# Ledger of designs, part 115: VHH binders against o26223

Target 1, 191 residues: o26223
Amino acid sequence: MKLLWTSQHIKVTVHIDGKVSKMDVLEAIKTRRSIRKYQDREVPEELIDKILDAAMCGPSAVDERPWHFIVVRNREMLEKIPEVHPYGAMVKDAPVAIIVCCDSSLEKIPGFWVQDCSIASQNILLAAHSLGLGAVWTGVYPLEDRVEGIRRLFSIPEHVIPFSVIPLGYPAENPGTRDLFDPDRIHLEKW
Below, E stands for the ipSAE of ESMFold2; O stands for the ipSAE of OpenDDE; V2 stands for 0.75 times the mean of E and O plus 0.25 times the DockQ between their complexes.

## First folded at step 6 (VHH)

Design v107 (framework vhh_7aqx_2)
Fold by ESMFold2-Fast, scan of step 6:
Structure v107 (fold): chain B 191 residues (1-191), chain A 125 residues (1-125)
Amino acid sequence: as target 1 above (191 residues)
Amino acid sequence: QVQLQESGGGLVQAGGSLRLSCTTSGFTFSDYAFSWFRQAPGEEREFVGAISYSGGSTDYADSVKGRFTISRDNAKNTFYLQMNSLKTEDTAVYYCAAKRYPGFSWKSPSEYDYWGQGTQVTVSS
């Protein structure tokens, strides 16, 4: 472990001992599936740190980097998410969830934070998959009832917008892969 | 062509109740979320309470939680603020506001598309 002082924060760096997937990027993209069933097994914080590092590596409009993340491991809190998100029932069974948020005070160009947070969310899904975990993106924004429900549940300030809730864990299902390539959706030079 | 008009304000004694109404026209009522804000002399507009476009979610400022209730009536294009157990600190001009779903924040005045002119509420003892 190495302790670093940066920006008034202490960051701990832990070496992971070879229990990490070495999946190729194209393989990760093509084989990632939404996973809604999780093993009763803890996800090490070192893996969560790697996933969040990957989330923050996504491009953002004018480099505004508006994303903030809430890591939820508390079982009682995870069990309350379905009360404000009807299609988030799987979250209560996950060992951990990440809530992707936008701090609107960091926005430099209006409206692009949605794309910024979408990119961060997808990077979380891909990074989780590459590390042998399963995850699913459950939508929060732009559904106002879900936005305010999640805001209230996690004491999120009004200048911060909850965007997505991503439960993750070691997968307890294998839905298989799909061939989604459709050449009819590709147009050369013109529509 | 959009109009929001408050009614139901007035003078009331501490511990009393008032119901504010906001009647709307010029838009599809069911597409909008609604909020109440208030402004005391020399202060900025502060959030009081909000109700979602579906009516399934409400939110309140901590200072009014448990005492005030927001509701909506889509058939009448009207939404309400039921104010119970009023305190002298509740004295302010109350504004109704509307925002189209999806909006950013219920508590930021700048996120609202339409505003009423305000109605005075005075609480005395």
Scores: ipSAE 0.000, ipTM 0.143, lowest interface PAE 15.7, mean pLDDT 84

Design v108 (framework vhh_7aqx_2)
Fold by ESMFold2-Fast, scan of step 6:
Structure v108 (fold): chain B 191 residues (1-191), chain A 125 residues (1-125)
Amino acid sequence: as target 1 above (191 residues)
Amino acid sequence: QVQLQESGGGLVQAGGSLRLSCTTSGFTFSDYAFSWFRQAPGEEREFVGAISYSGGSTDYADSVKGRFTISRDNAKNTFYLQMNSLKTEDTAVYYCAAKRYSGLRWKSPSEYDYWGQGTQVTVSS
């Protein structure tokens, strides 16, 4: 039998493959964990479509929406990512990865594309979690060697900046839930 | 420069089999999802089956599920529709179609970038 990921504390409110399941937004945020071990199981294209739809729903500075996405399923290409990304070793074991990019020609306000692409990346992580998948954000920008390495691997034009590589798949690990609330970081009226 | 060309259509008796092929050129085949649609005279094009750009997902219309199989051969820039247990109701012009990303949107004809000219399939009793 294969190891199954389960959590009785998660309430999901989305339709997944014809089944209705329930997850509260706050629970999704609190229970999402970085997942770096994946089952040897394909992720349906329909789930990737839903994840990318969610990614594009993020707010962006002056509504510039500068994001573009590369979906990578090719095993040879996934295996080459660790060559240019030292902390991307898990990508070669994932069935799919999404590369979040900024098309600088769409930028309307200088520098805010970093925040825009961060929002898109986080939406990918949350959407994947809500659909029963695991994912992890591996940083590309602002590390010049990683940016140029990823650009060369995927034939990305000079006006497009690779921002993050997010491998995803069905989880093969269960790190559990963390409660990170720290009231000492909250200041009322003054520091 | 992009072209899709169907082949393998024709006349067949009910209960028989046909294999349709769609040969493509002018784009990077592995970047595209592929579908088959069919159309009877005076009707809109209806979805028959689809295969994702990765080949990992397929989908079929309920009327053909279990009888038809879609497949792709990236080395030959060709994709196929294997049609078994053909019924008279399967008589139609069959079109191949391509789009760069399919996901949940692959059942609507309007979502496709490129189309073949169509090939006639006639199933007689």
Scores: ipSAE 0.005, ipTM 0.257, lowest interface PAE 11.8, mean pLDDT 86

Design v109 (framework vhh_7aqx_2; at its last look DockQ between E and O 0.01; V2 from the best seeds 0.00; counts 0 for: pae E 19.4 > 2, placed apart)
Fold by OpenDDE, look of step 7:
Structure v109 (fold): chain B 191 residues (1-191), chain A 125 residues (1-125)
Amino acid sequence: as target 1 above (191 residues)
Amino acid sequence: QVQLQESGGGLVQAGGSLRLSCTTSGFTFSDYAFSWFRQAPGEEREFVGAISSKGGSTDYADSVKGRFTISRDNAKNTFYLQMNSLKTEDTAVYYCAAKRYTGISWKSPSEYDYWGQGTQVTVSS
């Protein structure tokens, strides 16, 4: 009985020819996974720019756009993040992380900033995936210890609230695909 | 190729006014914050002022607050330093600089991506 190890070649078609084949939006959404292992490879600034552009394209309450982004490439800082963020262990292995923050002074309606920053964070994940990168959303808010830890570490002003830390890099793992569609969670017209 | 070019420098009497311009090319003007720095002979390059990429936020060195104003014209890819009530101590080479990300501070020269060649401003007594 020859165990045919079907090496599922995850064709990460890294098209060498610089044309980052744009994933269809549905494909990006459906195939995105949290990636916590990264290659020892730098992420080009161009890709970060694209990701940040995407992050800022999401809707926000009354167009308040309260988000700020800290791009962290410093190795020492990346290595310190897990000290204040216990579930951010993978950050130390990433070539770059984006910290999504809310500037409360930009908030027009109280409380919606969480939604706004969530949308921005998700767009970061989707954009990263579409660009051939892996990322994971590590929650900071609303856990006070993490919020204050990140705040202190990056000297974030009091009126600015760190929301999420998103390490990014070329993926060194392939978690596979998931079928998460659950018809039982769909209600027609009423509960 | 990215270019920043200062103009408008020259000799002016104390109490006078001068307007510097920095014309840019080779990048998306609207995506950058801009700053003016100056360097007097024998001195370190110092922050004069900055303007954000969006929203028109400005910051100025204490030494020039109330006298200097920075503005930008996106249609012309140009930003300006209006200098009023000039003093002899304002004599320096003035540099324009561009930074894509505003970061924490506009005051550090090392954070800027692009620089002009500088223009001489001389304020005579």
Scores: ipSAE 0.025, ipTM 0.453, lowest interface PAE 6.5, mean pLDDT 90
Fold by ESMFold2, look of step 7:
Structure v109 (fold): chain B 191 residues (1-191), chain A 125 residues (1-125)
Amino acid sequence: as target 1 above (191 residues)
Amino acid sequence: QVQLQESGGGLVQAGGSLRLSCTTSGFTFSDYAFSWFRQAPGEEREFVGAISSKGGSTDYADSVKGRFTISRDNAKNTFYLQMNSLKTEDTAVYYCAAKRYTGISWKSPSEYDYWGQGTQVTVSS
């Protein structure tokens, strides 16, 4: 059985005077796209604060909350990331990037930090999108050469593990929306 | 003065069972994740299974899944390996190991801070 779901939420969209628009959570999830081209426009500090607040709202294994975030705005540092991250070329063009890290000293259940930091990373993407920004998740962990390269570049301690690099900015592209729902992936009661 | 001591090894027929114990002292037991490794002559130590510091997560090598069970008893500061349906290929020296619950991997021997001396398990046909 496949079901058609609809949502009836009050939506307030404000695109004047720089006011932040409200977006329904289902709309945000369905319309978010990886954005790799950014306007030459500063991202205000208060938006980064909102994004990081959202990142920390995610669930974590036994509430361990192992995440730490490095906010990178320095041009020289952003330009060096592609040297250690082959698929991070767009990072040099972003006004800002967030590095999601695990502090292993906070880990309560070995190995679940990957799920925890994945949740935080996805929340960053959704929050950025809801604030009118575009972002993309570029993978660091589990590629050991990328992990060590990023750790060295940002002076990250040995017990802290860089997980992802997320460049973000006001989008300079619009890939459009997609219909990715696949009912064949849904199994009722059993496989 | 951290100490890990294995016990319970011995000779057993194929299809039989053994229970290994790892008794610990010298650290706060709840701060540590624990693993069993094994080593046959001339081979590298290989991962057998692990349990998290609070006991909520376990992992096993594919070769032992469904046959071996790891548990811990915080009151006794002891970590166990129950081995059922033993095969001759399970013959090895078994080591218990401990690490802080920090870190990203528990399958590599180099990730572990403390090791026991090992206990021999020999499975005969």
Scores: ipSAE 0.000, ipTM 0.097, lowest interface PAE 19.4, mean pLDDT 85
Fold by ESMFold2-Fast, scan of step 6:
Structure v109 (fold): chain B 191 residues (1-191), chain A 125 residues (1-125)
Amino acid sequence: as target 1 above (191 residues)
Amino acid sequence: QVQLQESGGGLVQAGGSLRLSCTTSGFTFSDYAFSWFRQAPGEEREFVGAISSKGGSTDYADSVKGRFTISRDNAKNTFYLQMNSLKTEDTAVYYCAAKRYTGISWKSPSEYDYWGQGTQVTVSS
């Protein structure tokens, strides 16, 4: 796949195995699925850089931007993640994973870092999808055992909180589409 | 209201064993992570070991790994530190501590909500 960015707002895919594709924001949001099966293919560093750029463009409470990211490509380290994250079995089979972390020293409003890191995590998933990759958010915070296990495994400082582990790669599955619109969850003017 | 009380300290010979207990009251025991800290004369309180609120995970200071084991008994509102192969360097006042999990490391003393009064452990050569 070859992707050209005119700006961070415009994405054009030129070729994927001889096919041309395009994806706008709404299409990316509606068609993104959790992907847990990956091809045995390297993900170019250029694509990881684009994904992390998108992650950092999310809104944060009073612009605190508390996120830090660990990019894990080392196979031995990827294979150790399931030891501390029971539902992270697919991570060992991914070519790369991103660990989203909060540096609590950057937090300006107590508690909002969770929302900030959630936004960064979702932007990683959407950006990966738009670039022809598959990814899945595996939860770390607020599960105490996972937070401390991941902290220990990656030598994360005491004041930094691992929030999510997101394996990604070229997808080896296609789960299909979902229709999730539920008008019963929309209330006009009042509950 | 809230109380943490250590017991089981005392004098022991190097190579011996002690089991410390921390009996708690005044809060929902199963909601809390528990840790042991120790303080030798003239030194800061240092982390010894921790057990998660669900009991599924433990961590230890490098100096005690393989020798000490932390455990909890939710039915008795009590948690323990089993200390084996004791060394003279283990001589300290041992404190039990409880925290609701915030995401900050178990090793940060300032994160703990409740502390016991301490129990002396003295290891002689």
Scores: ipSAE 0.503, ipTM 0.820, lowest interface PAE 1.9, mean pLDDT 89
ESMFold2 (binder alone), look of step 7: mean pLDDT 81; pTM 0.820

Design v11 (framework vhh_7aqx_2)
Fold by ESMFold2-Fast, scan of step 6:
Structure v11 (fold): chain B 191 residues (1-191), chain A 125 residues (1-125)
Amino acid sequence: as target 1 above (191 residues)
Amino acid sequence: QVQLQESGGGLVQAGGSLRLSCTTSGFTFRNYAFSWFRQAPGEEREFVGAITYSGRSTDYADSVKGRFTISRDNAKNTFYLQMNSLKTEDTAVYYCAADFKYPLGWSTPSEYEYWGQGTQVTVSS
């Protein structure tokens, strides 16, 4: 007996410019996976622009929007990232990476920039997935050696903090989807 | 392939009890809210009772409150309707239904994604 898995929970279709969207928002959230293997294929600049537009649409504490982004396509630079980021080996094989940064001069509330940049990073992952790309969040902050290594490698000024490095490309793997819903973590009206 | 299968129906005298079961397969049971509906000949399907995906809340039609109890067993992928103090008016085909997490309307048949085939309950005086 073989039961085929289907994503039948979502009945809403999204129409964009008269076209039915391939994936609605809930499906994108539930089916996004970390992708660490990429095709040898360039990502068009237009797709990167759409991803960064989505990143900047995230909420931020007191609307401080402290994020800045570095887009890295240079192969020599991508190949140097694993030297300063031990878990970033896949970055050298990606056609492009986005470095999410916080400009501390834009921070209005101490510490909330971490949440702001986390939201921007997740929006990058979701937007990439919705556009048929794969990506993975590799952590930089708060690991001091990685922060300083990335800062030095990309000439990032002292008042700017590199937060994450997100390689992306057309996926060369399909890890499938996960069922992560746990009702035991939901409490009604009280703990 | 999702399947819901009712069992436990039959003939019972007024004042008696029956326990209906709905055995499910093809989905992650604990993520679903469950309900029972019934339909008498020539009538529309009416709501009987529901249980949330968490099992923390239940709801019942006014006609069955205090007499019927809905419950779920996540380990067995099965949910139940315990029917006590049965009346002749309870005679109907009983259907189990499932919806992912949060049905938009507990009492609205069209809100439910999956349905069983039904089991006959006949209460005689």
Scores: ipSAE 0.000, ipTM 0.094, lowest interface PAE 21.0, mean pLDDT 84

Design v110 (framework vhh_7aqx_2)
Fold by ESMFold2-Fast, scan of step 6:
Structure v110 (fold): chain B 191 residues (1-191), chain A 125 residues (1-125)
Amino acid sequence: as target 1 above (191 residues)
Amino acid sequence: QVQLQESGGGLVQAGGSLRLSCTTSGFTFSDYAFSWFRQAPGEEREFVGAISRSGGSTDYADSVKGRFTISRDNAKNTFYLQMNSLKTEDTAVYYCAAKRYSGYKWSSPSEYDYWGQGTQVTVSS
């Protein structure tokens, strides 16, 4: 019995449009799927605020918290993202996207901002799922052309690095769940 | 064994054009992003322009936008700076530079792995 293990699961109760859903953290992790098809329906600002709050709660190297976020709702801007990100075609059909950025001036230990922004990105995906939304992580860093394209499109300063673009919306697809547990990847005591 | 060598500098009158070349050796050219910097006497090195590894992205200092064009030729292991509508303020030693990794600090000299020796550009009034 380690102190890192708990005997209870944390359950989340969410009220959305008069509906109540419960999802514990393990269920959220195991059932989250990449969603690329969205309903033509606005995501309330209240839900985006909750998602960004969750994103900022992630651990970061020496507590540097280098992340900044751009919330994009303007359809003309969303439609321009595929021009600089070839695998971002679904973004133009999303009601909103979040661009996760690193402010390099906040970096305390070189290179760990990548892990920090990865954690923030994953927390966005999990929080969105727990709130009844769907999202997908589209990669920007370390692909130089995408980094510079997104920087120019959103007037991002030189010292700030766009890391990921995450479109979000109410899901218009249900891919089901995955069974990804592979015991061959687990080694006890030694390799 | 890595070398960057500038050529094409010289004297030109205001309003004229010059094309600088940077020939590289000792590394895989297609793995690198490239930039031009310049330095006037008594000043720090100033960013001029950059081109990404793929060639799909370019960036320029505000002072040269619309006048200068950076390009690369992977078959010749060479990249270029086409300088049009030259001004006396463009007088400087021009340096080519190469880096292997991401471009968030394109205008920061410290981000570059390799540098050329520099070539003088003098623009007369």
Scores: ipSAE 0.005, ipTM 0.157, lowest interface PAE 15.2, mean pLDDT 85

Design v111 (framework vhh_7aqx_2)
Fold by OpenDDE, second read of step 7:
Structure v111 (fold): chain B 191 residues (1-191), chain A 125 residues (1-125)
Amino acid sequence: as target 1 above (191 residues)
Amino acid sequence: QVQLQESGGGLVQAGGSLRLSCTTSGFTFSDYAFSWFRQAPGEEREFVGAISWRGGYTDYADSVKGRFTISRDNAKNTFYLQMNSLKTEDTAVYYCAAKKYSGFSWKSPSEYDYWGQGTQVTVSS
């Protein structure tokens, strides 16, 4: 049975006039792209709050909720992030970045915090996209040089682990959508 | 210099009890999770148990569950392995280990940052 996925052209109508068009969940997931270019435009605090609210709605192992978030708007700090994060060059051009961290003291089961913080990070990306913003996940953990770099830069305690840096802003690029469905990655009942 | 030192090992009869201690120095104790491993002659080093930063989580190998307990005392920079109902199969060199970062397998020796020198535990029949 060939599942004919009819390519419904999800027209992401970015209504410029401040009305946040309600994007459904599947649309958000399918149309989200990494955005690395941003407009010279501030992101309202209200949007950041909504994004952070979404970030905290994800599941976590045994409901440990180990995540913390550093919201960075200071231009000097944003400009310093690329110094310790080689793949974070776009952060200096963003009006705001969110650093997702794990407080290891909150961990109830070892290792699951990576999944927890990943879910939180993905929710940030999806929420941002649904609100008309662009974002990109720049990985910090598990690379020790990046972890320690971010730790030192933001004076993060040793028991707190920087996980990701996510710059956000109004997008200044449109990379288009991708079809990432691969039937070869689907196995029925057995490998 | 980072140091981990095991103590409390020795000879004990089957059914007996021992308490191992691992005293640490050279790092912030509260920032680390801790584990015990053991290695019998001719065998690979195996996971015994672990304790999280605040002691809120412990994990044990199936072979020692219900018999062994790990605890920590942050004020003394020391963590412990209480071994009850010891069996001859528990005979091994016991090692304490420290891990700064979580997110990897806690049962893999290669993921730990620091190790003690080991203490011999011998359980006689």
Scores: ipSAE 0.000, ipTM 0.251, lowest interface PAE 12.6, mean pLDDT 89
Fold by ESMFold2-Fast, scan of step 6:
Structure v111 (fold): chain B 191 residues (1-191), chain A 125 residues (1-125)
Amino acid sequence: as target 1 above (191 residues)
Amino acid sequence: QVQLQESGGGLVQAGGSLRLSCTTSGFTFSDYAFSWFRQAPGEEREFVGAISWRGGYTDYADSVKGRFTISRDNAKNTFYLQMNSLKTEDTAVYYCAAKKYSGFSWKSPSEYDYWGQGTQVTVSS
């Protein structure tokens, strides 16, 4: 058998309710899927803390780290999200959601907060997956009606911009994995 | 003033048990993750075990896993190390340490904000 270049895998050790599981980082990236159906099961606070720790470890432009997070567990509030987000119907069925926000007062380089919050959102998805949870990124920014709807619903200050709403829970669906490798998008030495 | 104070150390025979306590003051106990480290003569401080700031996660050095248990009592502002099946190799000064809830990297001494003075544990053959 032939060793692949991917044998430089960084093995990620994660704790789930004090138990340890190992997931290769490349495997985590390749097997993560959007999950929109959740078990009727509470997500422990420590798992949310681990996910938010991972979110805050993302790179940011000039280390501005403009992200703030709202953790929503209140059922009445979760049920109101679909009223202001047309594609957020699954949020009402999740045990918890994270709203990723940008505090514009922390921005050092104009416009890069979008990339910063995208990185934080992706880290939430990967961390959730590595911990045995399912999640999905529902877009808020740059759709002005969704931004203002979420802002009003959660009393978000004017200088703070809601970027994404990410419902999380133990998955109640298994969509399988995708084969997305496209060599036509890879150019060697020159375009 | 912040203070961490170990107690429960002493002399014990191999195969015996000890329970170490770390009593804390001067900060909000529930905001902190806690760890135990130990140092044998001539060696560096090594990680023994940790408990997360909410208490839901614990981690242990391979050498003590299955024998030692870390726990916390938020009402008493105290955390513990229950040491069972002690070996002569467990002889060391044991230090309690605290870090504010900011992540899950527990094994590096440099990550910790506060340290106790240490308590001697001696395991006789």
Scores: ipSAE 0.006, ipTM 0.269, lowest interface PAE 11.4, mean pLDDT 86

Design v112 (framework vhh_7aqx_2)
Fold by ESMFold2-Fast, scan of step 6:
Structure v112 (fold): chain B 191 residues (1-191), chain A 125 residues (1-125)
Amino acid sequence: as target 1 above (191 residues)
Amino acid sequence: QVQLQESGGGLVQAGGSLRLSCTTSGFTFSSYAFSWFRQAPGEEREFVGAITYRGGDTDYADSVKGRFTISRDNAKNTFYLQMNSLKTEDTAVYYCAAKRYSGFSWKSPSEYDYWGQGTQVTVSS
């Protein structure tokens, strides 16, 4: 028996086709935390591919699916990200980062690409967590200086908009979980 | 429902060439990465070569580099192994395999979702 997803956050495992994998969706959602400290370990490309597959499975407005992704492993490039993103200091210490982009030529309904790319970003975070990795969403859009900085650094065409930079790796911190359920935010039948 | 079918195997003399084909059905061909494996009698199944769904990047076992070429034809739902300068040591049953994700685990048989039944290649001296 091989255990594929036996991270600290996976409570239930099922033997499937020589691999053991099952994700409790509610557990994954509730236990995901932003991770900004990473082990000095490479993340296998197969795990990145699985994460990006999950990112592309999100719903999108009128099924426009405007997402494009840049996978950055080059240490020199990762070290330059904090220069154009002041709150992205942790990116230089990550083994890999994913830049979520919108190809505006694929947009079918104006403005909904922001929601589409937000969903893709969240799916990256959840998928990473389910695979025993940690990640954090660092915002790029709508801050024009960050958008232009990232575009120049990665030779992104004018019709493509960088949305978020998500550093990712094996966690070197464990912030624990949060209990965020607040019934006062739920209104029945009327406000 | 999903099927992988090898063809093109047979008997060939050392120094000769063969082209293996793997015809697929039952899934979206362009979304899968493909590999060839081989197994000689009494040996384990070993990696031969791979081709990704992204950019057509290829990888080969050291024993076949420069002699074998893997390629794909998305319009025909078929991928190929062109085998040149064949050696008697290349004698084996050749299997085609498909996986949803490309990555560093291409060399492990357990990482593949679908397999063909195999085709015999015999290289005589």
Scores: ipSAE 0.006, ipTM 0.333, lowest interface PAE 11.3, mean pLDDT 85
Fold by OpenDDE, second read of step 7:
Structure v112 (fold): chain B 191 residues (1-191), chain A 125 residues (1-125)
Amino acid sequence: as target 1 above (191 residues)
Amino acid sequence: QVQLQESGGGLVQAGGSLRLSCTTSGFTFSSYAFSWFRQAPGEEREFVGAITYRGGDTDYADSVKGRFTISRDNAKNTFYLQMNSLKTEDTAVYYCAAKRYSGFSWKSPSEYDYWGQGTQVTVSS
């Protein structure tokens, strides 16, 4: 049974059998946009699992894999996130959010966790997009107020650092694509 | 304890209308999806329609599309099935159901955790 979700913006064919239309990786990268408006539609757990799988496939420094993920579906909690994250207003409108965290105890080399979690976060965005979802990276780290706010809200241990909050949902907007290629940022062999 | 209770069933002539209600207790709408099913004698329980937790997205069986509408009143912890242009083939026991949000199909009764007792709808010719 092909559930054709006809969104005015993104036609994503999600098969009930778990088969989703595959998006080319370059296409996913090039066409991904931050989505801040979501349909009144639940995101299947299967898609979240796929997204999290993708999140964990990124490289990390010396394979430290310091990331943890909090999957938030609770409506009350989603509505509270904007209280501690001023630029996370859209989170309250999302059916689900993923909070990417770093367990500092897993760091093998100090400081690389930011890169590791960034990669994980980006993979979440790309995976979401490839699956017909919209998402946006709302930065938590390194802003102390947001870090501490999210920490308190979700009772995150001191050694674990919230890094990003990524709301997810079926998109209710289509911001279009952008050409961000800038050849002036490319240097051959030397600056 | 989560409870679902249907009401509004009865006898109606073909072409008529009925409005079923499902009153819910023991949980909040924010945590669940709600659906209507129906079962005719000797038939399997079949999906009629569903409404999402936010109440703005609905899905319907093809057999009832354009005739049936599901809505929700969160303040009353009740969701509804408005049935218009009823047909004799719509005769069945109608059940409301609730499930936790998951990646599973809306159309499968097995995915629903909570069920009402059902209300009889009879459409006469």
Scores: ipSAE 0.005, ipTM 0.254, lowest interface PAE 12.2, mean pLDDT 87

